# VH-VL binders against TBCC domain-containing protein 1 (tbccd1): the designs that were tried, part 18

Target 1, 147 residues: TBCC domain-containing protein 1 (tbccd1), of Danio rerio (Zebrafish) (Brachydanio rerio) (a4qp31r305to451)
Amino acid sequence: PPGSRLVLMSQVCKQTLAKDSEKLNDVNIKLHRCSEAFIYLLSPLWSVTLDKCRNSTLVLGPVRTSVHIQSCENVRVVCVAGRLTIGGSFNCTIHSLTPTRPLLLPGNASLTLGPFHTQYPTLEDHMASAGLAVVPNLWNQPLLFGV
Short names: E, the ipSAE of ESMFold2; O, the ipSAE of OpenDDE; V2, 0.75 times the mean of E and O plus 0.25 times the DockQ between their complexes.

## First folded at step 10 (VH-VL; framework fv_roconkibart)

Design d4 (from a6 with heavy chain I57T T58E; at its last look DockQ between E and O 0.73; V2 from the best seeds 0.00; counts 0 for: pae E 4.0 > 2)
Fold by ESMFold2, look of step 10:
Structure d4 (fold): chain C 147 residues (1-147), chain A 119 residues (1-119), chain B 112 residues (1-112)
Amino acid sequence: as target 1 above (147 residues)
Amino acid sequence: QVQLVQSGAEVKKPGASVKVSCKASGYTFTRYAMNWMRQAPGQGLEWMGWISPIFGTETYADKFQGRVTFTLDTSISTAYMELSRLRSDDTAVYYCARDYGFTWEFDYWGQGTLVTVSS
Amino acid sequence: DVVMTQSPLSLPVTLGQPASISCRSSQSLVHSDGNTYLHWYLQKPGQSPQLLIYKVSNRDSGVPDRFSGSGSGTDFTLKISRVEAEDVGVYYCMQGTYYPYTFGQGTKLEIK
């Protein structure tokens, strides 16, 4: 069933990991302690958590619920998501399309927020599957929470 | 049919820079990463790095960081490799190669560009 | 860096006879996605390299059935069941699992 499965991707190091399988449709993803990696998850996803990743680039298919970025350093994330939350992260860049205001928790420094500008085949179909539209995009209206 | 056509041979002095072009045809340029390799005379192949037009990402082998730059012009389906501060051991044939499906298999290669660095 | 070691470095073969090339990596080439990104290329005299085998055992389009690849982990083999005159050149194994991507030293195949 949608949103019931968790896929953990831990310690992906000095590799490119690219997956676009329908087996990832509507799963929860946790990326943990990845470093010096390029990670492409080009499927419609339920949720994504990045935890303790560094020196990495992530390109995500549309995420129905939320993307959480925590305790990351020197990470670049490109996503379309229902919600975006960032905490405890340093020197990270997030290009997003999100209908809600990004939440910035304590512990961040040197964050760059930008608009989503990436294309891949089937992106539009994946956005429809995740129930996400191109407007509104509130990438530039973050909220500070608990700061 | 798929083709990668590289610019012609270059002769350079030490300390100069060289820019090699790789023009792609016969496929959707923006769907594939472009890799660069080199081969010194009588030697094996050495990977220099790649650039992806889909995601605006690139990586360079550590040996070349600080001296090499990859760029793309998607309007003319062309990839570029620029190597600076040339020295005699940079004399090699430089190849571009297409990366199929993020499997790092190089299914089509350019014809090669000889760069000679001599004082 | 992952070191790729080929043997033999020189391989004279009688026309029509089999040939075998070994490639060993300094660490396992099994990617976190479960695939093994070990590839084989042929560089014919005066030409660019061309892909023969990808992901250990898969022949690229148009590669004759006499070429086969096998192996796992750190140990890989390219076999040619019956060598033809057009098979002469230098064979390279290459790993695409870990940055930086690396090639073996090459095996020069020649007809006796």
Scores: ipSAE 0.331, ipTM 0.775, lowest interface PAE 4.0, mean pLDDT 89
Fold by OpenDDE, look of step 10:
Structure d4 (fold): chain C 147 residues (1-147), chain A 119 residues (1-119), chain B 112 residues (1-112)
Amino acid sequence: as target 1 above (147 residues)
Amino acid sequence: QVQLVQSGAEVKKPGASVKVSCKASGYTFTRYAMNWMRQAPGQGLEWMGWISPIFGTETYADKFQGRVTFTLDTSISTAYMELSRLRSDDTAVYYCARDYGFTWEFDYWGQGTLVTVSS
Amino acid sequence: DVVMTQSPLSLPVTLGQPASISCRSSQSLVHSDGNTYLHWYLQKPGQSPQLLIYKVSNRDSGVPDRFSGSGSGTDFTLKISRVEAEDVGVYYCMQGTYYPYTFGQGTKLEIK
């Protein structure tokens, strides 16, 4: 069922990884220890987790549930997501469209938040598929938790 | 009939900037990434970086970081490469080349633009 | 950076005879997506480079079948079954797997 599968992308280093496969639909993505990577996942996704990634750029299709960024450094993320959480991260930039207030967990430094500004041909369809077609954008209204 | 047509030769002084254009035709400009390479006289090829017309994101080789800027004008299907703080070892023929969907195979190349840097 | 090493750097060939160019990478060129982004280009005298082979063994459109590419991991070969006059130029291998993308030194093919 949707949200039951997990795809692990670990230690992608100094590469561009581009995928737009239906196999990614409603899948949980985990990016672990990616470095100097450019990753494009242009499908409606269930959830995305970035863990210990560095010097990388991620462009994501709409994420139905949440994008979680943890212990990342010098990472740029572009995403439409139901929820956005960021913790323990340094010098990261997130361009997002999210109908919920971004949750900033402890340990962050030098974060930059901005609005979603990217388009691709099937984005609208993917947003609809992810249940994010028409939602407000609260990218600039973060909540600080435990700080 | 895909074509990449680059701007003409340039002669610059050290410390100056140069901006080379690459006009694309014969295909949907926004569907393909554009790469930039250069070739010093009598030397091999050197990759400088790429830019995605779809996302507007650019990536530079570390060697040129902070000194080179890629831009696009999608309204006229044109890519630009600007190199600043020029020095003599920047003298080279600069090429734009089309990349199909992040496969990094450059199937179409511009004719090249000679940039000469001399005092 | 990934170092691409071509051999030989100079390749004199008699018309009609076969030619072979080796390209070795300092590390495996197998991408995380499973592909191997090793390409071959030919730069004829006074011209821009042109794509010959992409992803190790695929001929680009219009490339004669006398050209073939093979190899895996770190060792790659470009072969010409019978060299023609129009094959004169500098051949480059290039890896597109790792940043920064890098070229071999080039192999200059000349007719004896």
Scores: ipSAE 0.672, ipTM 0.884, lowest interface PAE 0.9, mean pLDDT 95
ESMFold2 (binder alone), look of step 10: mean pLDDT 92; pTM 0.935

Design d5 (at its last look DockQ between E and O 0.70; V2 from the best seeds 0.00; counts 0 for: pae E 3.7 > 2, SAP .527 > .496)
Fold by ESMFold2, look of step 10:
Structure d5 (fold): chain C 147 residues (1-147), chain A 120 residues (1-120), chain B 112 residues (1-112)
Amino acid sequence: as target 1 above (147 residues)
Amino acid sequence: QVQLVQSGAEVKKPGASVKVSCKASGYTFTRYAMNWMRQAPGQGLEWMGWISPIFGITTYADKFQGRVTFTLDTSISTAYMELSRLRSDDTAVYYCARDYGYFTWEFDYWGQGTLVTVSS
Amino acid sequence: DVVMTQSPLSLPVTLGQPASISCRSSQSLVHSDGNTYLHWYLQKPGQSPQLLIYKVSNRDSGVPDRFSGSGSGTDFTLKISRVEAEDVGVYYCMQGTYYPYTFGQGTKLEIK
């Protein structure tokens, strides 16, 4: 069933991890302690959490519910997401398309937000399957929470 | 069919820069990463780095960071490698190669090579 | 950096005889996804390299079945069951598991 499975990707170091399989459709993803990694997950996803990742780049297919970035350093994220939450992160850059205001929790420093500029062949189909087709982009209207 | 056609041989002075092009045809350019390798005369192959067509994300081997730049022009399916502050030990044949599959580093198609000679 | 060590560096072979090339890595090449990204390339005289074997044991399309690859972890082997004249060139193993990606020194196969 949608949103019922969790895939944990832990301690990916100095590797490129790329998946576009339908087996990732509607899956919850947790990326944990990845470093110097390039991670491409080009499927419609249910949710994504980045935890304690550093010096890495993540390019995601559309995420139905949320992308949560916590305790990350020097990470670049490119995503389309229903909701974006960032906390405890340093020197990170997030390029996003999101119809809700990004939530900025305490502990961030040197955070850069930018608009989504990525295209791949099945992107529009994936956005539709995630319920994110034809939505406004609020990437530049963050909400500070608990600061 | 799949082809990678590189720009012609170049002769450069120490301290100059060189820009090698690699024009792709016969496949969806934006689906596959492009890699660059070089081979000095009488020596083996050396990986220089790769560029992903998605967002132009690049990785350079540590040895070349600060001296090399990879770019893409997706409108003409062309990859570029620029190497600056050339030294005599940069004399080599430079190759572009397609990473077949989904970032598996299986270089199934290579350009014909571009000889860059650095001499004073 | 992962060091890839090939043996022998020079391999003279009589036509029709078998040949074997060893490749050893300084650390395990098993990727976090469970695959082993150890590849073999052949560079024929005057040509660019061509893919021969990918992920240890898989032949690229059009590669004759006299070529086979095997190994695991840090120790890998390329075998040619019967050497033909078109097999002349330099063979490279290459690892794609850890940045920076690295090649072996090459093994020059010649007909004697």
Scores: ipSAE 0.372, ipTM 0.792, lowest interface PAE 3.7, mean pLDDT 90
Fold by OpenDDE, look of step 10:
Structure d5 (fold): chain C 147 residues (1-147), chain A 120 residues (1-120), chain B 112 residues (1-112)
Amino acid sequence: as target 1 above (147 residues)
Amino acid sequence: QVQLVQSGAEVKKPGASVKVSCKASGYTFTRYAMNWMRQAPGQGLEWMGWISPIFGITTYADKFQGRVTFTLDTSISTAYMELSRLRSDDTAVYYCARDYGYFTWEFDYWGQGTLVTVSS
Amino acid sequence: DVVMTQSPLSLPVTLGQPASISCRSSQSLVHSDGNTYLHWYLQKPGQSPQLLIYKVSNRDSGVPDRFSGSGSGTDFTLKISRVEAEDVGVYYCMQGTYYPYTFGQGTKLEIK
């Protein structure tokens, strides 16, 4: 069922990884220790976790539930997500469209938040599929939690 | 048929900037990434980076970071490469090339090249 | 950066005879997606480079079957079964697996 599958992408280094497969639909994605990578996952996803990634750019299709960024450094994330959580991260830039207030957990430094400004041909369909069509964008209304 | 037509030769002084254009036709411009390469006289090919018309995202080789800028004018299916703070060793033929597929790095169509000469 | 090393750098060939060019990478070119992004280009005199072989062994459209590519990991070869006059030019291998993407030095094929 949706949200039951996990795809782990670990230690992707100095590579461009581009996927728009239906096999990624409603899948949980975990990116672990990626570095100097350019990752494009242009499908409606269930959740995405970035853990200990560095010097990388991530462009995501709509994420139905949450995008969680943890312990990342110099990472750029472009995403539409139901929820956005960032913790323990340094010098990261997140361009997002999220109907909930981003949650900033402890340990962050030099974060930049911006609005989602990217598009691709099937984005609208994917947003609809992910239940994120025509939602407000609260990208600039973060909540600080435990800080 | 797919065609990439680049702007004409340029002669520049050291420290100046040059902007080369690459006009695409025969395909959906926004569907393919555009790559830029250069070739110094009598030398091999050097990859400079790419730009994705879909996302407007650019990736530059480290060697050119801070000195090169890729831009697009999608209304006229044209890609631009601007190189600033020119040096003599920037003298080269600059090429735009289409990436066939989705980030496959197979350059199936190339522009005719633009000679940029940097001299005092 | 991944270093691409071609050999030979100069390749004089008699018309009708076969030719072989080697390309070696400093590390495996197997991408995380399982593909090997090793490509071959030909730059004829006074022209722009043109794609010959992509992903090790696939001929681009219009490329004669006398051209073939092979190899895996770090060692790759471009072969021409019967060299023709139109094959004159500089051949480049290129890896598109790792950023930054890099070319070999080029192999200049000439007719004896």
Scores: ipSAE 0.638, ipTM 0.873, lowest interface PAE 0.9, mean pLDDT 94
ESMFold2 (binder alone), look of step 10: mean pLDDT 92; pTM 0.934

Design d6 (from a6 with light chain S32T Y101W; at its last look DockQ between E and O 0.75; V2 from the best seeds 0.00; counts 0 for: pae E 5.3 > 2, SAP .503 > .496)
Fold by ESMFold2, look of step 10:
Structure d6 (fold): chain C 147 residues (1-147), chain A 119 residues (1-119), chain B 112 residues (1-112)
Amino acid sequence: as target 1 above (147 residues)
Amino acid sequence: QVQLVQSGAEVKKPGASVKVSCKASGYTFTRYAMNWMRQAPGQGLEWMGWISPIFGITTYADKFQGRVTFTLDTSISTAYMELSRLRSDDTAVYYCARDYGFTWEFDYWGQGTLVTVSS
Amino acid sequence: DVVMTQSPLSLPVTLGQPASISCRSSQSLVHTDGNTYLHWYLQKPGQSPQLLIYKVSNRDSGVPDRFSGSGSGTDFTLKISRVEAEDVGVYYCMQGTYYPWTFGQGTKLEIK
């Protein structure tokens, strides 16, 4: 069933990891302690958590529920997501399309937020599959919590 | 037929910059990443980095970080590589190459651009 | 950086005879996704490199079946079952598993 599986990708270091398999459809993804990595998950996903990643680039297919970024450093994230939450992160750049206001938790410094600017051949179909095809983009309207 | 056509040879003095163009044809330019390599005279190949028009992302090998810039003009299907603060050991043939997917299979290469750095 | 070491660096071969080129990496090239991103290129005299073999053993389109690749982990081999005049040039192995991507030193194949 959708949203029932978790895939952990831990300690991907100095590698390019690219997946566009339908086996990732509607999966919860956790990226943990990845460094100097280039990660492209080009499927409609259920949720994504980035934890303790550094010096890395992440390009995600549309994420139905949420993208949570915590304790990351020098990370570039490109995503379409239902919700976006960022905490404890330094020198990170997030280009997003999200219909809810990004939530900024304590501990962030030097964050750059920008509009989504990525495309790939099946992107439109994946956005429709995730319910994000015709939604407003609130990337520039973050909410600050506890700062 | 896929083709990558690069700009002509250049002679530069130390400290100058060079900008090499790579015009693509015969495929959907925005679907594939462009990689840059170089080959010093009598030596092997060295990867310099890549740029993706589909992802809007540029990555440079650490050795070149701060001296090299990759750009694209998607309206004319052209990639550019600019290398600044040239040194004599930057003398090389510079190649653009198309990445087949995310497997670093460089399936089509430009003809190469000789850049000579001399006093 | 992953060091790619080719052997031999110079390979004189009689036309019609087999040739074999070894490539060793300083660490396993098995990616976390299970693939091994080890590729072979040929640079003919005066030309740019061309892809021959991708992911250890897969021939690129239009590459003759006399070319084959094998190996795993850190040890890889390119074989030519019967060398033809058009096979002259420098052969490079290349790894795309670990940043930065690196090439072997090259093996110059020549007809004797």
Scores: ipSAE 0.178, ipTM 0.727, lowest interface PAE 5.3, mean pLDDT 88
Fold by OpenDDE, look of step 10:
Structure d6 (fold): chain C 147 residues (1-147), chain A 119 residues (1-119), chain B 112 residues (1-112)
Amino acid sequence: as target 1 above (147 residues)
Amino acid sequence: QVQLVQSGAEVKKPGASVKVSCKASGYTFTRYAMNWMRQAPGQGLEWMGWISPIFGITTYADKFQGRVTFTLDTSISTAYMELSRLRSDDTAVYYCARDYGFTWEFDYWGQGTLVTVSS
Amino acid sequence: DVVMTQSPLSLPVTLGQPASISCRSSQSLVHTDGNTYLHWYLQKPGQSPQLLIYKVSNRDSGVPDRFSGSGSGTDFTLKISRVEAEDVGVYYCMQGTYYPWTFGQGTKLEIK
C-alpha cells in the first residue's frame, strides 16, 4: 500500500542521480550521508528524509506527507510538501511550497527559506496526485520549536 | 537537425568580463541541460559546469566558482556563459554542448568561441 | 577529482591497420544507478569534439562500426578495426560518473 515502501539512498558521493519512475510513487525516501550529490526525484513521493547530508542539492517531486531535514550542512532542497521539518542543520537553503508552517527544530544555524520556484512538465499532475494541487504556501511562516 | 551556434571570437583585457552565447535549435530547448567546456591552445578539454533549463539550476566546477555565471533565455533558446576577472590563462576556445539527459553524453556541440585575453 | 589517464598520447597508424587507445580512471566509474558513464569523443583538426562512444560500448548515431568501446570498472579501451584518413584527430575519454566531469589528456591519432 502507499507509504509502505522505503527506498534508502546511502552514501551517494559526488554523483548525480535523476529519477522520474513510477516505482517511486508514494514511496518513502531516505537519503543518508550523501555528499556533493545532485539528486532529482521527480515523482509523487510519500515522505522524504535527509539525514547527515552535505554539500548537496535535492529537487523533489511533490511529497504527500513530510520532508524532514536533519543534521545536514550546505544542502539545497527544492520541494512541494505537506509538512517541512528542519533540525540540527547548518547553512541550508530550502525552497518550498507547503500548506503547513515549517517546523524548525533545535540546532539549526544559517538557514535560508524561500518559495518554491521550480517547474517541470508533469509537476501539476504530480501535485494533484499528492493532494497538493491547490494549497496555500506558508513557506515564510516557520514555527520555532525548542529554540 | 540539432544545432548549437555560438557567438563570435572575443578579445579582452585582463580583469574584464566576457559573455558567450549559445543558440540552440532543432530540439526542445528546455528539456536538455547545457554544459560548458573550454580548451586552451594546444591543450585538452576542461569541463566548466552545466545548467538545467527546466529547473534553472547551475553547477559550476570549483575552479570557476564565483567567477563564472550561466544563464538562459528560453524565449530564444539561448544559453549564456559569462566569465569575469579574466586573466591570460583564460585564453581558450569555449564550447557549449547539449547533455542527452543527465547522462553527460554531449551529443551536440557548438562550433566554439575563441576568447583571447591579453594586455 | 577522478583522474583519467590515456595511453598512448601519440598514436601513429598506417592506413587500414587497427588502432587501440587505453583509458584508465583513478577509481571505478560504476555509478550508483548501475551505469558506467565513460564516453569517448573525437576532435578532428579544426573542429569541435564529437561524441563517438557513450557508456563504454555504445556507438553514437552515424559512428561507423569499425569503432568499438569496451572495458569496465577502471580500465577502458577504444578500438578502430581499420583506420581511415578521416579518423585523424584527438580522441578523449571522459567520465561523467563523479563530479566534476573529467577528460583524459587526449590521444592524437596520425597517419604514418
Scores: ipSAE 0.621, ipTM 0.876, lowest interface PAE 0.8, mean pLDDT 94
ESMFold2 (binder alone), look of step 10: mean pLDDT 92; pTM 0.938

## First folded at step 11 (VH-VL; framework fv_roconkibart)

Design e1 (from d3 with heavy chain I57T T58E T103K; at its last look DockQ between E and O 0.88; V2 from the best seeds 0.00; counts 0 for: pae E 2.4 > 2)
Fold by OpenDDE, look of step 11:
Formats: sequence, C-alpha cells, structure tokens
Structure e1 (fold): chain C 147 residues (1-147), chain A 119 residues (1-119), chain B 112 residues (1-112)
Amino acid sequence: as target 1 above (147 residues)
Amino acid sequence: QVQLVQSGAEVKKPGASVKVSCKASGYTFTRYAMNWMRQAPGQGLEWMGWISPIFGTEKYADKFQGRVTFTLDTSISTAYMELSRLRSDDTAVYYCARDYGFKWEFDYWGQGTLVTVSS
Amino acid sequence: DVVMTQSPLSLPVTLGQPASISCRSSQSLVHSDGKTYLHWYLQKPGQSPQLLIYKVSNRDSGVPDRFSGSGSGTDFTLKISRVEAEDVGVYYCMQGTYYPYTFGQGTKLEIK
C-alpha cells in the first residue's frame, strides 16, 4: 500500500542520482549522509527525510506527506510537500510549495526559504497524484518550534 | 535534427575573460542539461561542468570553480560559458554537449570554439 | 578524482583487422543506482567528439555493430571487430559516475 515502502539512499557522494520511475511512487525516501550530490527524484513520493546531508542539491517530485530536513549543511532542497520540517541544519536553502506552515525546529542557522519555481514535464500530473495540485503556498510563513 | 552551434574563435590576452555561446535547436532546450568540455591543442578532453535549464542547477569542476560561469538564455535556446582570468593554459577548443537524460551521455556536441590566450 | 587509464595510447591497425582498447578506472564506476556510467567517444580528425558507446555496452544510434563495449567495475574494453577507414580517430573512455567526470588519455587509432 502507499506509504508502506522505504527506500534508503545512504552515502551518495559526488554523483548525480536521477530517478523518475514509477517504482518510486508513494514510497518513503530517506537520504542519509549524502555529500556533494545532485539528487532528482521526480515521482510522487510519500515522504522524504534528509539526514546529515552536505553540499548537496535535492529536487523532489511532489511529496504527499512531509519533507523532513535534519542535521544538514549547505543543502538546497526544491520540493512540493504537504509539510516541511527543518531542524539542526546550517546554510540550507529550501524552495518549496507547501500548504502548511514550515516547521522550524531548534538548531537551525542561516536558513533561506523561497518559493517553488521549478518545473518538469510531468510535474502537474504528479502534483495531482499527490493531492497537491491546487493548494496555497505558505512557504514564507514558518513556525518556530522550541526556539 | 538536434544541433548545437557555438560562437566563433576567440583571441584573448592573459587576464581577460571569454564568453562562448552555444545555440541549441531541434529539441526542447530546457529539458536537457548542457555540459562544457575543453581540449587543449593535441591533448585530451576535460570536463568543465554542466547546467540544467529546467532545474536551475549547475555544477562546476573544482578546477574551474570561481573562474567559470554557466548561464542560459532560454528565450533563444542558448547556453553560455564564461571563463575569466584567462591564462595561456586555457588555450583550447571548448565544446558544449547535450546530456541525454542526466546520465552523462553526451549525445550531441557543438562544433567547438577555439579560444587562444596569448600575450 | 577518478583516474581513467587507456591502453594502448597508439593503435595502428590494418584494415579489416580487429582492434581492442582497454580502459581502467582508479575505482569502481558502479553508480549508487547500480548502473555503470562508462562511455566511449570517438573524435575523428578535425571533428567534435561523438558518442559511440554508453553505459559500458550500449551502442549509440547509428553506431555499427562492429563496435562493442564490455567490462565491469574498473576494467572496460572497446572492441572493433573489423576496422574500417572511417574508424580512424581518437577514442576516449569517460566516466560519468563521479564528479568530476573524467576522460581517459585517448587512444589514437590509425590505419597501417
């Protein structure tokens, strides 16, 4: 069932990972300790977690539930997501479309939030599939939690 | 038919900058990353980096970081490579090449642009 | 950086005879996605490089079947079953797995 599968991508270093497979549809993605990587996951996803990634760029297909960024440094994330959570991260830039207010957890420094500007041919279909086709964008209305 | 047409040969002095253009046609320009390579006279190929129009991402080889800039004019399907602080060992033929599918398969190449740096 | 080492650097061949070029990488070229992004390019005299083989063993469109690529991990080979005059040029292997992408030194194929 949707949201039941987890795909772990660990230690992707100094390379570009580009996927647009249906095999990624509605899966949970965990990116762990990626470094100097460009990662493009252009499918409707269930959830995405970035943990301890550095000097990397992430371009994600629509994420149905949440994008969680934790303990990352110099990471750029481009995403459409139901929810966005950022904690313990430094010098990160997030370009997002999210219908909920981004949640900023403790430990962040030098964060930049911006609107989602990216497109790709099947984005609209993916947004529809993820239930994010017509939603408000609250990217610039973060909530500070525990800070 | 896919074509990449580059600007003409350049002659520059050390310390100057050069900007090479690469006009693409025959395909949707924004969908494919553009790579840049160079080849010194009688030497092999050297990868400089890439730029992706649709994703707004770019990657430079460390060797050129801070000295090279990739830009795009999507309205005319043109990619640009600017190399600054030129030195004699920058003398080379510079190539743009289309990346097919972000798999680093350069399936189409420009004709090359000779950049000569001499005092 | 991944070092790509080709051998031989010069390859004189008689027309109709087979040719073989070796390419070795300083580390495995298996990508995180499980694929191996080792490609071969041919640069004919006075021309731009052209894609010949991609991902170890796949011929690009228009490439004759007399060209074949093989290998895995760190060892790769380009073979030409019967060399023709139009095959003259410099062959480069290139890895697209790790940044920076790197080329071999090139192998100059000439007709004897």
Scores: ipSAE 0.902, ipTM 0.947, lowest interface PAE 0.5, mean pLDDT 96
Fold by ESMFold2, look of step 11:
Structure e1 (fold): chain C 147 residues (1-147), chain A 119 residues (1-119), chain B 112 residues (1-112)
Amino acid sequence: as target 1 above (147 residues)
Amino acid sequence: QVQLVQSGAEVKKPGASVKVSCKASGYTFTRYAMNWMRQAPGQGLEWMGWISPIFGTEKYADKFQGRVTFTLDTSISTAYMELSRLRSDDTAVYYCARDYGFKWEFDYWGQGTLVTVSS
Amino acid sequence: DVVMTQSPLSLPVTLGQPASISCRSSQSLVHSDGKTYLHWYLQKPGQSPQLLIYKVSNRDSGVPDRFSGSGSGTDFTLKISRVEAEDVGVYYCMQGTYYPYTFGQGTKLEIK
C-alpha cells in the first residue's frame, strides 16, 4: 500500500544519485549521513526525512505528507511538500512550495527559506498525484517553536 | 548533429581572468549538464566541474573552488567558464563536454580552447 | 580523490596485432546505484578526446567491435583485438563515480 515502504539511502558521499523510477512512487525515504552529494529523487513520494546530511543538495519530487530536515549542515533542499519541518540544522537553504506553514523546531541557525524554483519533466503530473497545488505557497510564513 | 564550438585561443598575463565560451547545437541544451576539463601541454586530462541547466546546480572540483565560475545563457545555447587569478600553470587547452542525465560519459566534446598564461 | 593508474604508459604495437591497456583505481568504482562509471577515451593526435567505452564494457555508437572493455571493482582492461592505423593516439580511463572525476595518466599507442 502507499506509504508502507521505507527506503534508506545512507552515506551517499561525493557523488550524484539520480532516480525517477516508479518504484519510488509513494515511498517513505530516509536520507542518512549523506555528504558532498547531489541527490535527485524525481518521483511522487510519501514522506522524506533528511538526517545528519552535510554539504549536499537535494531535489525532491512532490512529497505527499512531509519533509523533515534534522541535524543537517550546509544542505540545500528543493521540494514541494504537504508539510515542512526543520530542526537542529545549520547553514541550510530550503526552497519550497508548501500549502502549510514551515515548522521550525529548536536548534536551527543560519537558515534561509525561499520559494520553489525548480522544474523537471513530469513535475506537474507528479504534483497532481501527490495532491499538491501551486497555490497557496506559505514558504515565507514559518512557525517558530521553542526558539 | 551534436556540435560544441568553443571560443578562440587566448593569451593572458598572470593575475588576469579568462572566459571561454562553448556554443551548443544539434540537441536540447537544457537536458544536458556541461562539464569542463583541461589539459596542460603534454599532460593528461583534469576535470574542473559541471553546470546543469535542468536543476540550476553546479559543482566545482575543490582545486578550482573560488577561482572558477560556470555560467549558462540558455537563450543562445552557450556555456561559459571563467577562471580568475591566472597562473602560468593554468596554461592548458580547455574543453567543454556534455553529459546526459549525470552518466559521466562525456559523449561530445568541444574542439578545445588554448589559454596561454605568460610567465 | 580516486587515483586512476594506467599501464603501460607507452604501447608500441605492430599493425594487426592485439593490444591491451590496464586501468586500476585506488578504490571501488561501484556507485551507490550499483553501476560502475568507468569510461575509456581516445585522443587522436591534434584532436579532442572521443568516447570509446562507457560503463566498463559498452561501446559508444560507431566504435568498432575490435574494441572491448572489461573489469570490475578496481581493475579494468581495454583491449583492441587487431590494431589499425587509425587507432593511434592516447587512451585514457576515467572514473565518474566519485567527485572529483579523475582520469588515468594516459597510454600512448603507436605503430611500430
Scores: ipSAE 0.488, ipTM 0.841, lowest interface PAE 2.4, mean pLDDT 90
ESMFold2 (binder alone), look of step 11: mean pLDDT 92; pTM 0.934

